VHH binders against Protein BPS1, chloroplastic (BPS1). Designs and how they scored, part 15

Target 1, 306 residues: Protein BPS1, chloroplastic (BPS1), of Arabidopsis thaliana (Mouse-ear cress) (q9lmm6)
Amino acid sequence: ASSISKLVPKEKSDILTVSWMKQAMESLCETHNGIKTLITDLELPVSDWEDKWVDVYLDISVKLLDLCNAFSSELTRLNQGHLLLQFALHNLEANSPQNLSKAQSSLDSWKQHIVSKNPRIENCRAILSSLVQTLNLPKVKNSAKGKVLMRALYGVKVKTLYISGVFAAAFSGSSQNLMYLTVSNELPWAQSFMEVQNTMNAEIKNIFLSDGLTVLKELEAVASGVKKLYPAIQQGSIDPISLQPLKDSVTELSNGIDLVSKEVDCFFKILLSGRDTLLENLRSMGASTLQATSPKKAAGKNYRGF

## First folded at step 6 (VHH)

Design s43 (from i5 with S52T; framework vhh_7sr4_2)
Fold by ESMFold2-Fast, scan of step 6:
Structure s43 (fold): chain B 306 residues (1-306), chain A 118 residues (1-118)
Amino acid sequence: as target 1 above (306 residues)
Amino acid sequence: EVKLVESGGGLVQPGGSLRLSCAASGFTFSNYAMGWYRQTPGKQRDLVADITSGGSTKYGDSVKGRFTISRDNTKNTVYLQMNSLKPEDTAVYYCATDFIGWELYDYWGQGTQVTVSS
């Protein structure tokens, strides 16, 4: 049920959300698994691929694995902030001057933690720029199957790059990571993608102009909740009922981060599995070639006796 | 080897009916979503109807209640039953396959002309 139009949520304020990221990453997992099915259906095994396609795939896949590692690093860092929030909430419930002081210190540490930069996320721009340079629709020599596969892979690359760019922008707090991809006009979906990209990028830029601590909706909801508590902390008394909205926001953020982390891990495993399968096929091809002229030297599972 | 072949287009009077067929070959038809799009000269292509591998259907607002998309996995064919045709339905109709599952419909047939006039 994943469609290009689903990238644009009904509420534009929901574009930079952990919820959107979970759905987008889940759709990438579906898309990359779909390519494996297509290769099988077309009966175009990796052994029939041109050497240049293999090399391009290996280069692209290692860069995508690096992006996954960067995203996982940031999700882990955000989850570390969750511990500071839980400690603060525990101290706010105790509601003594000493505990309120500890709570304020913990919230100040959380605020500092959230605005700090992650070097791995900063590096995503270089990786994405490198991947954009590989975004070419190749001309395939009179192979209907090869043409279908290459066009499908091109669409997968466009989708992967655009979604990865949004992730990098959201995690870095910088619109410089947003992709402005140009798609070949010979593709029937080019206009639909361009419309989605323009709509998404326009709203993302508007969110970046907003006066907030972060650009992620769920994270900003927590930040807003924290800000509302400071006057009460300074006055030395917290109403326990006033803590519930912040507790709810903290739980929603934590659950969302966990779901995104699971989808990023899924995507990493799909990419790694694809690489392992390709490398094993290349190894098997090499072994077959080496043994082609010397059948008597074949051993193990490849040479079944009587 | 990978092909989408449309048929069933033609000239029909307003209020009439046509059934378009699209025969697919060279891939496992039952695994993929299929769609029908149309284009009038000087206008953008628009979605007429699509059907998922599981059989779920969607329709463009202009054709809801008049057109029905269906598929026969045993014949590798997708159909568009067009009822109560209007002059505004005049267009080239294209069969398409969504290999990516993102409604990209990256592989299209040659199209079949439907003309609705007296």
Scores: ipSAE 0.359, ipTM 0.706, lowest interface PAE 3.2, mean pLDDT 83

Design s45 (from i5 with S53E; framework vhh_7sr4_2)
Fold by ESMFold2-Fast, scan of step 6:
Structure s45 (fold): chain B 306 residues (1-306), chain A 118 residues (1-118)
Amino acid sequence: as target 1 above (306 residues)
Amino acid sequence: EVKLVESGGGLVQPGGSLRLSCAASGFTFSNYAMGWYRQTPGKQRDLVADISEGGSTKYGDSVKGRFTISRDNTKNTVYLQMNSLKPEDTAVYYCATDFIGWELYDYWGQGTQVTVSS
């Protein structure tokens, strides 16, 4: 499940897949829920945290929510492509000149759609760079519980940043989003993480060097299936049996995207819940954040359709 | 309050046995994975064995079949039964806890020395 060694699949070609992404995001959900359990178990109330740690947590969590929104945006965009593929497949099955023409137009639209850039995914690089700057192992003196929590949070940050970088690289089709994280040698897991990072990054770069429409295995399988059908479409006849591999690939991709979307939504909810719990604890301790008057809040109340 | 205390180390002849114990306190022991690391002078730390909260075990290639990790949640203790000991098993053995479930094993005890010599 959550083991660091499980980030490297048995077959290296399976590294950039929606299946891997589903498992990786699921592991982030488990990890972030684990932090909530640890805080409760250690009986370390938020009121014992330094003010600067609260501010850092709130800033980091907002940035992670922005990453989740970017990933959800891309998954929605890819799912819109599924409609174009379904329309094309229906027209290919009809196997008439008019329907084959409609199918070709739909497949051409799908190819253009898949190649188009998502500005939210491009923004992920700036967000990741900002988060890397907050990646510090704090010195905790005179608190065994505080040391345990801070070191656990550091490990969670490393895991979250690396996996998010892989997602951003996969969705952007650019290796520039790939993380090269440096962790302190004082941590017993530092070498194991560096070895996993080096192995994963080497294989990801190899996949980026391959000729293809996309770097995601399931999406590229659909692209390859489409490419194989163009000669038959141009010649005006389609063998129904030749459509089955493409139908299978389209179904696999659609199912994979749905599963990844579900896990991203889960992670988003975990992050929101964490923020709400922190803010509620601060309010119960007499924090006056809710009593602060904001011009933006006042302005919002007067808009039509509010 | 969070504390791991190892015991059971010592000097033993090749082919002998030792049982290491690690008493944990200051956290809910049953919620976390536990592991045993070892370190030889001039070498990096090596994960010898680990046991999940659910009882699933994993072993390093050099100790498979000879060592057994186990836990007693009622006593907040993890054990390492070491059989058929070899000179290359000589090391300081550390008990460790994985608080985040990613085999990161960051919190360690003081260690206990195991020496295998004839």
Scores: ipSAE 0.313, ipTM 0.674, lowest interface PAE 3.5, mean pLDDT 82

Design s47 (framework vhh_7aqx_2)
Fold by ESMFold2-Fast, scan of step 6:
Structure s47 (fold): chain B 306 residues (1-306), chain A 119 residues (1-119)
Amino acid sequence: as target 1 above (306 residues)
Amino acid sequence: QVQLQESGGGLVQAGGSLRLSCTTSGFTFSNYAFSWFRQAPGEEREFVGAISGSGGSTDYADSVKGRFTISRDNAKNTFYLQMNSLKTEDTAVYYCAADFIGWELYDYWGQGTQVTVSS
């Protein structure tokens, strides 16, 4: 299964992973860059958009930037735990009572750090709910090129909103952030998307019902490895060979977080660049008239007389 | 005017080879990913293979891996599906599609070309 079903990993247990998140965010970066290229290819400069679309885009883009900032904040917070894990591993290798005590303290601090709430992530639900309200497929009757662009933008919104919802659910540890999007039946991909959404959401809910410190597979692997070490630490004896699986899990998690962070930063830069380009176009055309709080064109009936 | 047009379909014996072409117009070909799909009578349309905009990445359905190869020629605004070691179950109408959205949310399709593999 490729196509939209490519979002569903071959193993259902791999749905909530930093590996999947990296691929999903990379896909969003490609999608948003593709829209800029499509606008150029169709020769539909953003300066020719209706005033309402300009305002909608500016509102959507700032909310997406806020989501990126929340996600980057969480990834940074999770990666800060890496230092606690490295310090613990160093002390476990020293295998003295004093070093084992330091290791346990560091692991306890790491556990508290990982379960702590991030206020920026908690705010994601409000942002996502607001973005859902802007999800409309515009009717374009007189432009074949405009129809292609509007359908593409609608697909981009659906994709962005769904993936952002999965990120917010994963980072918040709450399924309340999962999107249940209704898409226009006139689109050829509508059924395939609804099937993917239903399949992924069902499996994500199942993962939320499992025991664990977190819902992210790589992070939970580290947490499980840490949990397994406590009896050995209490007994005052660590087998150095038993540390290798945890070391491997810690490295995998750190590398995965770094890759996701890179893609989130890429997405942020793409959104910022698109916003800057639009604002420069508005400035070149008399920014004050295009930034009006009232509609630029008067909605008035023109009485033509002889 | 955005258009995709398949060619190269036909009748072939099992074990034979066939090459499909998809010619495109109305957009800058080199910027987009492309895919092949197929639909057998009474079945749903299924994915066959895809090629990235750079041409550096390809993906295939498990049923065709090792037998089919997708490629592109940016100078000709054309992409291809080379089908080797054909089986009777490969009999279908083959469609080319352009991935303008980059999520495999294909909005533009060709009209399809019939491939029939006889035993």
Scores: ipSAE 0.046, ipTM 0.498, lowest interface PAE 5.5, mean pLDDT 80

Design s48 (framework vhh_7z1x_3)
Fold by ESMFold2-Fast, scan of step 6:
Structure s48 (fold): chain B 306 residues (1-306), chain A 119 residues (1-119)
Amino acid sequence: as target 1 above (306 residues)
Amino acid sequence: QVQLVETGGGLVQPGGSLRLSCTASGFTFSNYAMNWVRQAPGKGLEWLSGISGSGGSTSYADSVKGRFTISRDNAKNTLYLQMNSLQPDDTAVYFCATDFIGWELYDYWGQGTQVTVSS
């Protein structure tokens, strides 16, 4: 909620960047911290609605933890490529036929590494499809607390699904993970979300249509830099000045991946904390219900059921 | 620093009117949907009304439909709640919030604005 302005990049060229992904993940962290606070403040209703919205949150959060694990896996995989790039750059600086041969082999290995598929990222499509099927704004009758909570959870789910879809699309290189969410017109933030979704999706489609090894801007900058060096490697002569832009791109990519990884880890911890808070509140409500129920009242309710 | 500051509360007699204001700073106000929520003594949060970033769409809780009107002035970074036909049950602390989640997301430090409806 606080991070909608962070989701809208200052320049359209910032879409599908590691920098934007870091900001988007920070946005999810802020949003989910807000829902934890709201759950605490509402003191969880002990009514017929308790099981419905609690189960919804717990099911969603487990699936989101799986998405976080998939994203962390991909970020780790991409960061492992950094070693191949560093080895290649070292050999390019040596500028001998043997070292240039080693550099080319390392760059070829790196290129193969970044285009290889990650099964965990491929599984994100199934998780996202499952989550979008449960994207409904429930009708809550006679419960002001339940209405506030369910509407808030719906908003959080919409934002989380969209951002997760962008991450999955970026990491998989497949537009099929990109979300086209329909949100309830009842909600005052619906137009703001639709504007963000339409703007982002239009630009993301354009990026997928462009020629490139990858759709992530910083990663593609490295790939482009590598491609430009192949003729010089084949000719057996490297200009040291021509290596600096690639070195800068490699450093920028590595630093960016580390920052996104940190935010994904933060989001994972927030999800775990949120689940713990909800479960503790449920345990507290169970204890309060047990204390409030006299043996006669408990027997009466059981008699009706039996 | 991101801030939301509510003003305009006070004591009013049943059937009276009040206008609440919420001044926003530290973020692009027009990019965010805004909401009013309240908390009566000993009760939880109740969502009252929402307005889109452009001001083109509004929504209201059944308890306030026809009595309260939400509006915004994006040039002034200000959100309003016009409250008419106030009843004792409207007594609460009133908060403004972004995107329905709440003002806590902005590290907001404040008490809201108190509205008391009594003779």
Scores: ipSAE 0.000, ipTM 0.200, lowest interface PAE 11.4, mean pLDDT 75

Design s49 (framework vhh_surovatamig_d1)
Fold by ESMFold2-Fast, scan of step 6:
Structure s49 (fold): chain B 306 residues (1-306), chain A 119 residues (1-119)
Amino acid sequence: as target 1 above (306 residues)
Amino acid sequence: EVQLVESGGGLVQPGGSLRLSCAASGFTFSNYAMSWVRQAPGKGLEWVATIKQDGSEKDYVDSVKGRFTISRDNAKKSLYLQMNSLRAEDTAVYYCATDFIGWELYDYRGQGTLVTVSS
């Protein structure tokens, strides 16, 4: 599968959806699992890596774990909102003045909950900015296999940063988290990535300009359904049939959030496993990776007068 | 060590057909998704089609959907592109490229095979 092309859904309105987020995160899990296969197939084990590659990987992976934790935090927060929606729907079905009052209070609380800021998500911009600073294609002079691996890792970093930026933008409700990555022209897929980034970023910005409570399609469908119920609640009468679209939207959102949460957890475990394996290999090798591997520079020539 | 050798290109009339082949060596072919990429005269590289490791999932650029079919033979370490109903705009050098699970990478791209669609 060409994963970069798969990031652009057939309908532009599907770009900022929990459905897309599930697919995007699943794609990241596949991509990072693919690195293990590539390393094995190239017969280039971690013990052959330069110390600097190890350090860069460890720094990047801990920051990605922090992003996963921020995303999980937001998904948990949205799931807490689901409880308010369930309570509201239960009271709307009872259709008495006391129950309608409880439903309205719950929906008002849900609206406040959805517009509130998550500090962990707000911090994603700092993490992403830090990760962008480490985005460079290393020059590998003496290993054809090392060159293939470094180019693969660079591509993985680009994809991971872009998708993470979209997640941060979606969860924060701010286009400021959206990535505008510059990719090395020497890579054949650079043009394809830039076209995908430009197309998606343009549509994402259009969604942010829309009049809505949120930028996530499934969440906005729920918000729209809630808004439509307010006149009926105030009038003191709810048509049970008119509740079904909102119930369907709430179920769709809940299921979507659960699937995205599972994929984020999967990605977290892949990253953690990769770090643990690398650190264990470093411990078991002891002094092996501490060998002097760089050539010594010749001493400068001294000018002798007299 | 790692090699991709494309073949099957040539001059063909509009509406004609060609079958491209790619022979892979120096890596475990069955572990990688494979892609076809093309470059028309004076233009950049364009992704054409991708096939998963086991052949279960196939993707195409919109302009070739229904006309091109990607396939692979893991036992023979070979990738194929069946091109039907060829158009002048399909004129390009076609390259075979590796793509590991979930990522389109062109590091093992071969030397290419020229397809010219002209009367």
Scores: ipSAE 0.000, ipTM 0.128, lowest interface PAE 21.5, mean pLDDT 77

Design s50 (framework vhh_gocatamig_d2)
Fold by ESMFold2-Fast, scan of step 6:
Structure s50 (fold): chain B 306 residues (1-306), chain A 118 residues (1-118)
Amino acid sequence: as target 1 above (306 residues)
Amino acid sequence: EVQLVESGGGLVQPGGSLTLSCAASGFTFSNYALAWYRQAPGKKRELVAGISSGGSTVYMDSVKGRFTISRDNAKNSVYLQMNSLRAEDTAVYYCATDFIGWELYDYWGQGTLVTVSS
């Protein structure tokens, strides 16, 4: 079930979590895997709106692949921070002055790492703005299949843009990436989507107003745990048992990032596969058309002079 | 598999009323928006009314105030109460799901005929 209303977490503070992001991306994978079948199986009448749709789809798919690459780069960057956290925890357990100094250095490096900007995430704003400009429901002429397909594609695009906007906001640490999409009122789900968007955007803005190092819940839990250890590190002794909450938070974050990374990779592969299938179908159609039109053979010599 | 079965159509005089019903099976009904479409002879299929999973409704301008869409999640059913019927309301009425995504193309009912005639 790919209902947009299922994307609203039971606890509103859970909207900006790696757990929610995994579920949201998994939902996109399901949605786009199905649309690939529609593109390959359905034959649509040749018309201006169909030609525009094909061109727009190819342009959109490239931009979505760029978004996936940006998200994957950020997830990889965050995962690189995990190594710094593991070195810090190992040194904190050793509980000697030399090891505590190494732990402090590693944690300072981790803090600098997670607050550093990713240029690819910054570029997501331009990509999303470009995609929003193409968000329109085409008028469907006398084709029941065409109408249903165009409505499905429009809904898929709305869902994809909204979720991508939330990812870009989360990764950039900026609410400016949040989408404020207007959906055609002729669609029955328009009111449901607007309600979901308004509810989620209001809570996301509240999270951005909170005092924290990051807006991602699991990442902020790790940051909070790190902050609590600083006085003990500087005092020269750590109770090893007091490290367990931070270890649990670090494990939760690492597992969450891995699951989101897997789903982003899945989405990328689905987009690429769908694009390749469409291009292959266009090549097959071109080959059939060329065969039907029969390539002009080199003009033979006219043997009329006898 | 997914099934939508419409009922309640018939012949009615101008100014009369009818209630259309749509019974759904094969999917989690309460999680999806549902809509009533109609197609008059020689015309394209058009949206009449829609209802979200949360109960929010939309209507085409020509039926606002006359038609009411409602749902009963316990019965997996959606209804269209039609009052003050006009000759131009004559059409085959279809129940449809509005899945956000790729499944939308598969899920239409067989339709139920409504004829408004003196």
Scores: ipSAE 0.000, ipTM 0.122, lowest interface PAE 14.8, mean pLDDT 76

Design s51 (framework vhh_7sr4_2)
Fold by ESMFold2-Fast, scan of step 6:
Structure s51 (fold): chain B 306 residues (1-306), chain A 119 residues (1-119)
Amino acid sequence: as target 1 above (306 residues)
Amino acid sequence: EVKLVESGGGLVQPGGSLRLSCAASGFTFSNYAMGWYRQTPGKQRDLVADISSGGSTKYGDSVKGRFTISRDNTKNTVYLQMNSLKPEDTAVYYCATDFIGSWELYDYWGQGTQVTVSS
């Protein structure tokens, strides 16, 4: 029986695509929304959470928001490159020596733009390394419901870290951002995840060995199309029909970036909403908790095995 | 308390049929995907079949056309109808629920029920 995660594309060439990134980020949005439903279904109010679960959630969520901001920054930067491509295509269509010169200049600027580093993406490695340090399966002694929730949260962390690592690797052009996560063998899905991670990482590593300008398939298709036009620009004659493949690639890339941007924004809003809800619930519980359990907290918190 | 309780396993002759049931409690059953996995001694657990909250089904290659997964949201139960059983189908069968969603990983499991296809 084949057990394959939806995150492993049916075609290996679909790994490290803007299309895959859209699907992966959409999956994270679904997963994080699912946690809210699970908490409700298990009837585990936030007031029953240990202080350290709350602290861990707040720390992790702020780091994930920073990753979303870095990814949005890179998507915005790539969209700025789209404007250079549109200007170049406009000048190529005019097909005069003056316009071809402008087109070549714009394409050269675009090439410089896409190979330049984004400092916010470079910072992702430090954030991811910090998040990996917090990846532990908590020991839950007292509650079957608490065990289900903590195991689900652990799975969500593993999924989120792995996908974020792929995004960081894709945007940075560096395989150093790829995650090699070790998951607890207590979990029935541990082997399935390890197989997904091994399959994905092997193919991503293979893509990084290519001599392309970028590792993102749709972006590399545009780069290849640009490269093919240079001889025609040098000859001073552009056949309008020969521009169509590049126009199609540029449109595909632009549409893909827009879809990924939408999903990153969705994920950011989910994380922010989760933080706001948790902080509001903690604030509203303050007086009752202080009156009922403050002395017990000083004595009891050190006892707990989480 | 979250519980998954499998039943319907047993001994059956090759070519025979069995129907497995999994009764779920402690969560809103209709909101979650349910699956059946099996494990033979010395091997890892393999997906047999799964069913989404909306009723969409998937099957492992070795059971496609022979097994049918279904659910009854009124009874909080998922079923696995197993037809044309082969000795290779001998395994412990586990019911699982997918709280993680589109990752296709199952994070809560039942105790399992033994299916033996022999003689």
Scores: ipSAE 0.012, ipTM 0.413, lowest interface PAE 8.7, mean pLDDT 79

Design s52 (framework vhh_7sr4_2)
Fold by ESMFold2-Fast, scan of step 6:
Structure s52 (fold): chain B 306 residues (1-306), chain A 119 residues (1-119)
Amino acid sequence: as target 1 above (306 residues)
Amino acid sequence: EVKLVESGGGLVQPGGSLRLSCAASGFTFSNYAMGWYRQTPGKQRDLVADISSGGSTKYGDSVKGRFTISRDNTKNTVYLQMNSLKPEDTAVYYCATDFIGWEGLYDYWGQGTQVTVSS
């Protein structure tokens, strides 16, 4: 009853789970929707934005879209593994020598599939490294509203980078993607973030030290279930009761992957919409300023004419 | 200009009550979570209470049953009703808002208001 944050699970061992990933991605969707609302609320004239900040935002958003595409690619690849598991389970249920042979072949194929590297996930490290280099708290002069927005954008970048790093680490099976972000002490949440980062990173490192096939909890549960069945398959006798834990793990993994996939798609759409909104706001604010200037001048001339 | 202005602090006897108010301006108040935090000298700021944009509330363990957080979106104000005050409630109380949506990692804070509980 105690957690006020979706980022830190009650059980630290639950950090590298599809359940946590669903919650973390949902949290990113909420965060990026919130920043759109803040930009609107503050009514900041985009003419006050330096050209470099517009360019930086557009560059960052493209890189985040590339990360979403990499994550979706990996979720699709893992879902392909689900088909191999379903085929194996159907053959194990049939419990004939021919079907047990087909099941063994399918499980062997699944194991090879799971340990295979995804080039798009490997590329995440380069993208994340590039994004970290843009992580700076901008100095805003003569605008209290601009300072509020820039601080909020900085916080959004920190949150997005950290969560994306955990996703990349989970999908790649490599702690090299794990972020160690240094944040400005000027921000009230800086210490709280550093504590969250340190706690989560320590637990993630411990998970990477395990001798499992994968670091993702639900996927490792399936892998463990598969390993336990091999002796029975080789002996040519399957106890239906021994299949239930694997069936449960496969269902949990499949449902989890589907939920994460939906949230990643949602985040992709939010990022794309954010780019469109920024460009539209730039156009609208320019046109509005010109119209306001022109009518005021015209009104002044008419008044002076009387 | 974004502002959070706290009021209602003061000196009160043990068992007494105070109502803190925080007037928000410069943003659409109803869209954001609001919180009350407190800090004693030499210690970290700790959560007293928070309230979501939808009105759901959470409380720190030491104040549950004694304090009540509420918000009035028409007045852009968040309140903290403090009852059965104890000497250990003596602290500077800060109003905060969350623009980032970090679920309790509040990023904007007021100047604070002193609450002193003493006989």
Scores: ipSAE 0.254, ipTM 0.645, lowest interface PAE 4.3, mean pLDDT 80

Design s53 (framework vhh_7sr4_2)
Fold by ESMFold2-Fast, scan of step 6:
Structure s53 (fold): chain B 306 residues (1-306), chain A 119 residues (1-119)
Amino acid sequence: as target 1 above (306 residues)
Amino acid sequence: EVKLVESGGGLVQPGGSLRLSCAASGFTFSNYAMGWYRQTPGKQRDLVADISSGGSTKYGDSVKGRFTISRDNTKNTVYLQMNSLKPEDTAVYYCATGDFIGWELYDYWGQGTQVTVSS
């Protein structure tokens, strides 16, 4: 299983990184674009879908959009912290008593900002729990194309739920968001997914047991760098060489957050586009179907035979 | 409708070669990953080789260096060149297609073609 196995980074310590999150979200964008191609290739237009498939898609897509909004909110919040770090670094470089005081105030504000809770991220647990309750492989009786589509959508749901759970766990600092999904054994990829899930979850739990300000590797590197500077600030003298590791960590975190944010925005746009297309097709189909089928049924009953 | 038709199977001596072909129809072939799986009675299907829409290949550990997968998008056909065949390669070989972005091949399968490696 090539894509599933790629979710496990080469270094186990690279699990719960903004680098991994960028790759995982990029993978979701590719997966959801692949579904659009599959629907086209199956020649199964939305107008031929059963009502229950439409309802399921609309419900799931709204919840996924809510998750994307929560993730974007947290990425924006973390990016706001970057400004506090940049202001602190600028003042540390000036190395005067007034500037060191400003730097310490900025770092204190940053630490408070980072440990504060984001209500939108906390709400992710409820959304994920709701989505897990809808995770089932439907039995499709009379449509070979529908069976293929439902199997593909099931696989997409599994991947999306697992990755979203890791994002929610990383952003919330709580393992309660981590998914423990049971998948249908009749699917060829089921064993590979279960192995990836077990490997990832074991390592994620180990990271959560570690003593740190955050569970995200790049963010923790910045926090560690900030902690090391406090004694020097209190002594009133900063060695410029001592600032470089923190500057590097701050730049790495900022770049990583930007890349993750771009992928989350991409995923949001894919979901929104799919939902808008479905709703437009339903509006056009509803008017046409109501006009075409209601009179035809009445006429047919009169001629066909009572 | 998606249809996959395998050909090229048969009886061959150990150390011999066979070339399997899978003719695909009913979908935009160039956009999909293609693969070969094999199954012996009483066991689950095992990956032999797969090839992405972009031409990237992957092989099962037991066949690396002996088998080569390739595709011809103009003919909507995927091939499996099998060299240095061993008795343990005896199986029904299935052509499959699925998610071109790396999910395992699962939804579209051919009827299979028997390969027997024996004296």
Scores: ipSAE 0.000, ipTM 0.175, lowest interface PAE 10.8, mean pLDDT 78

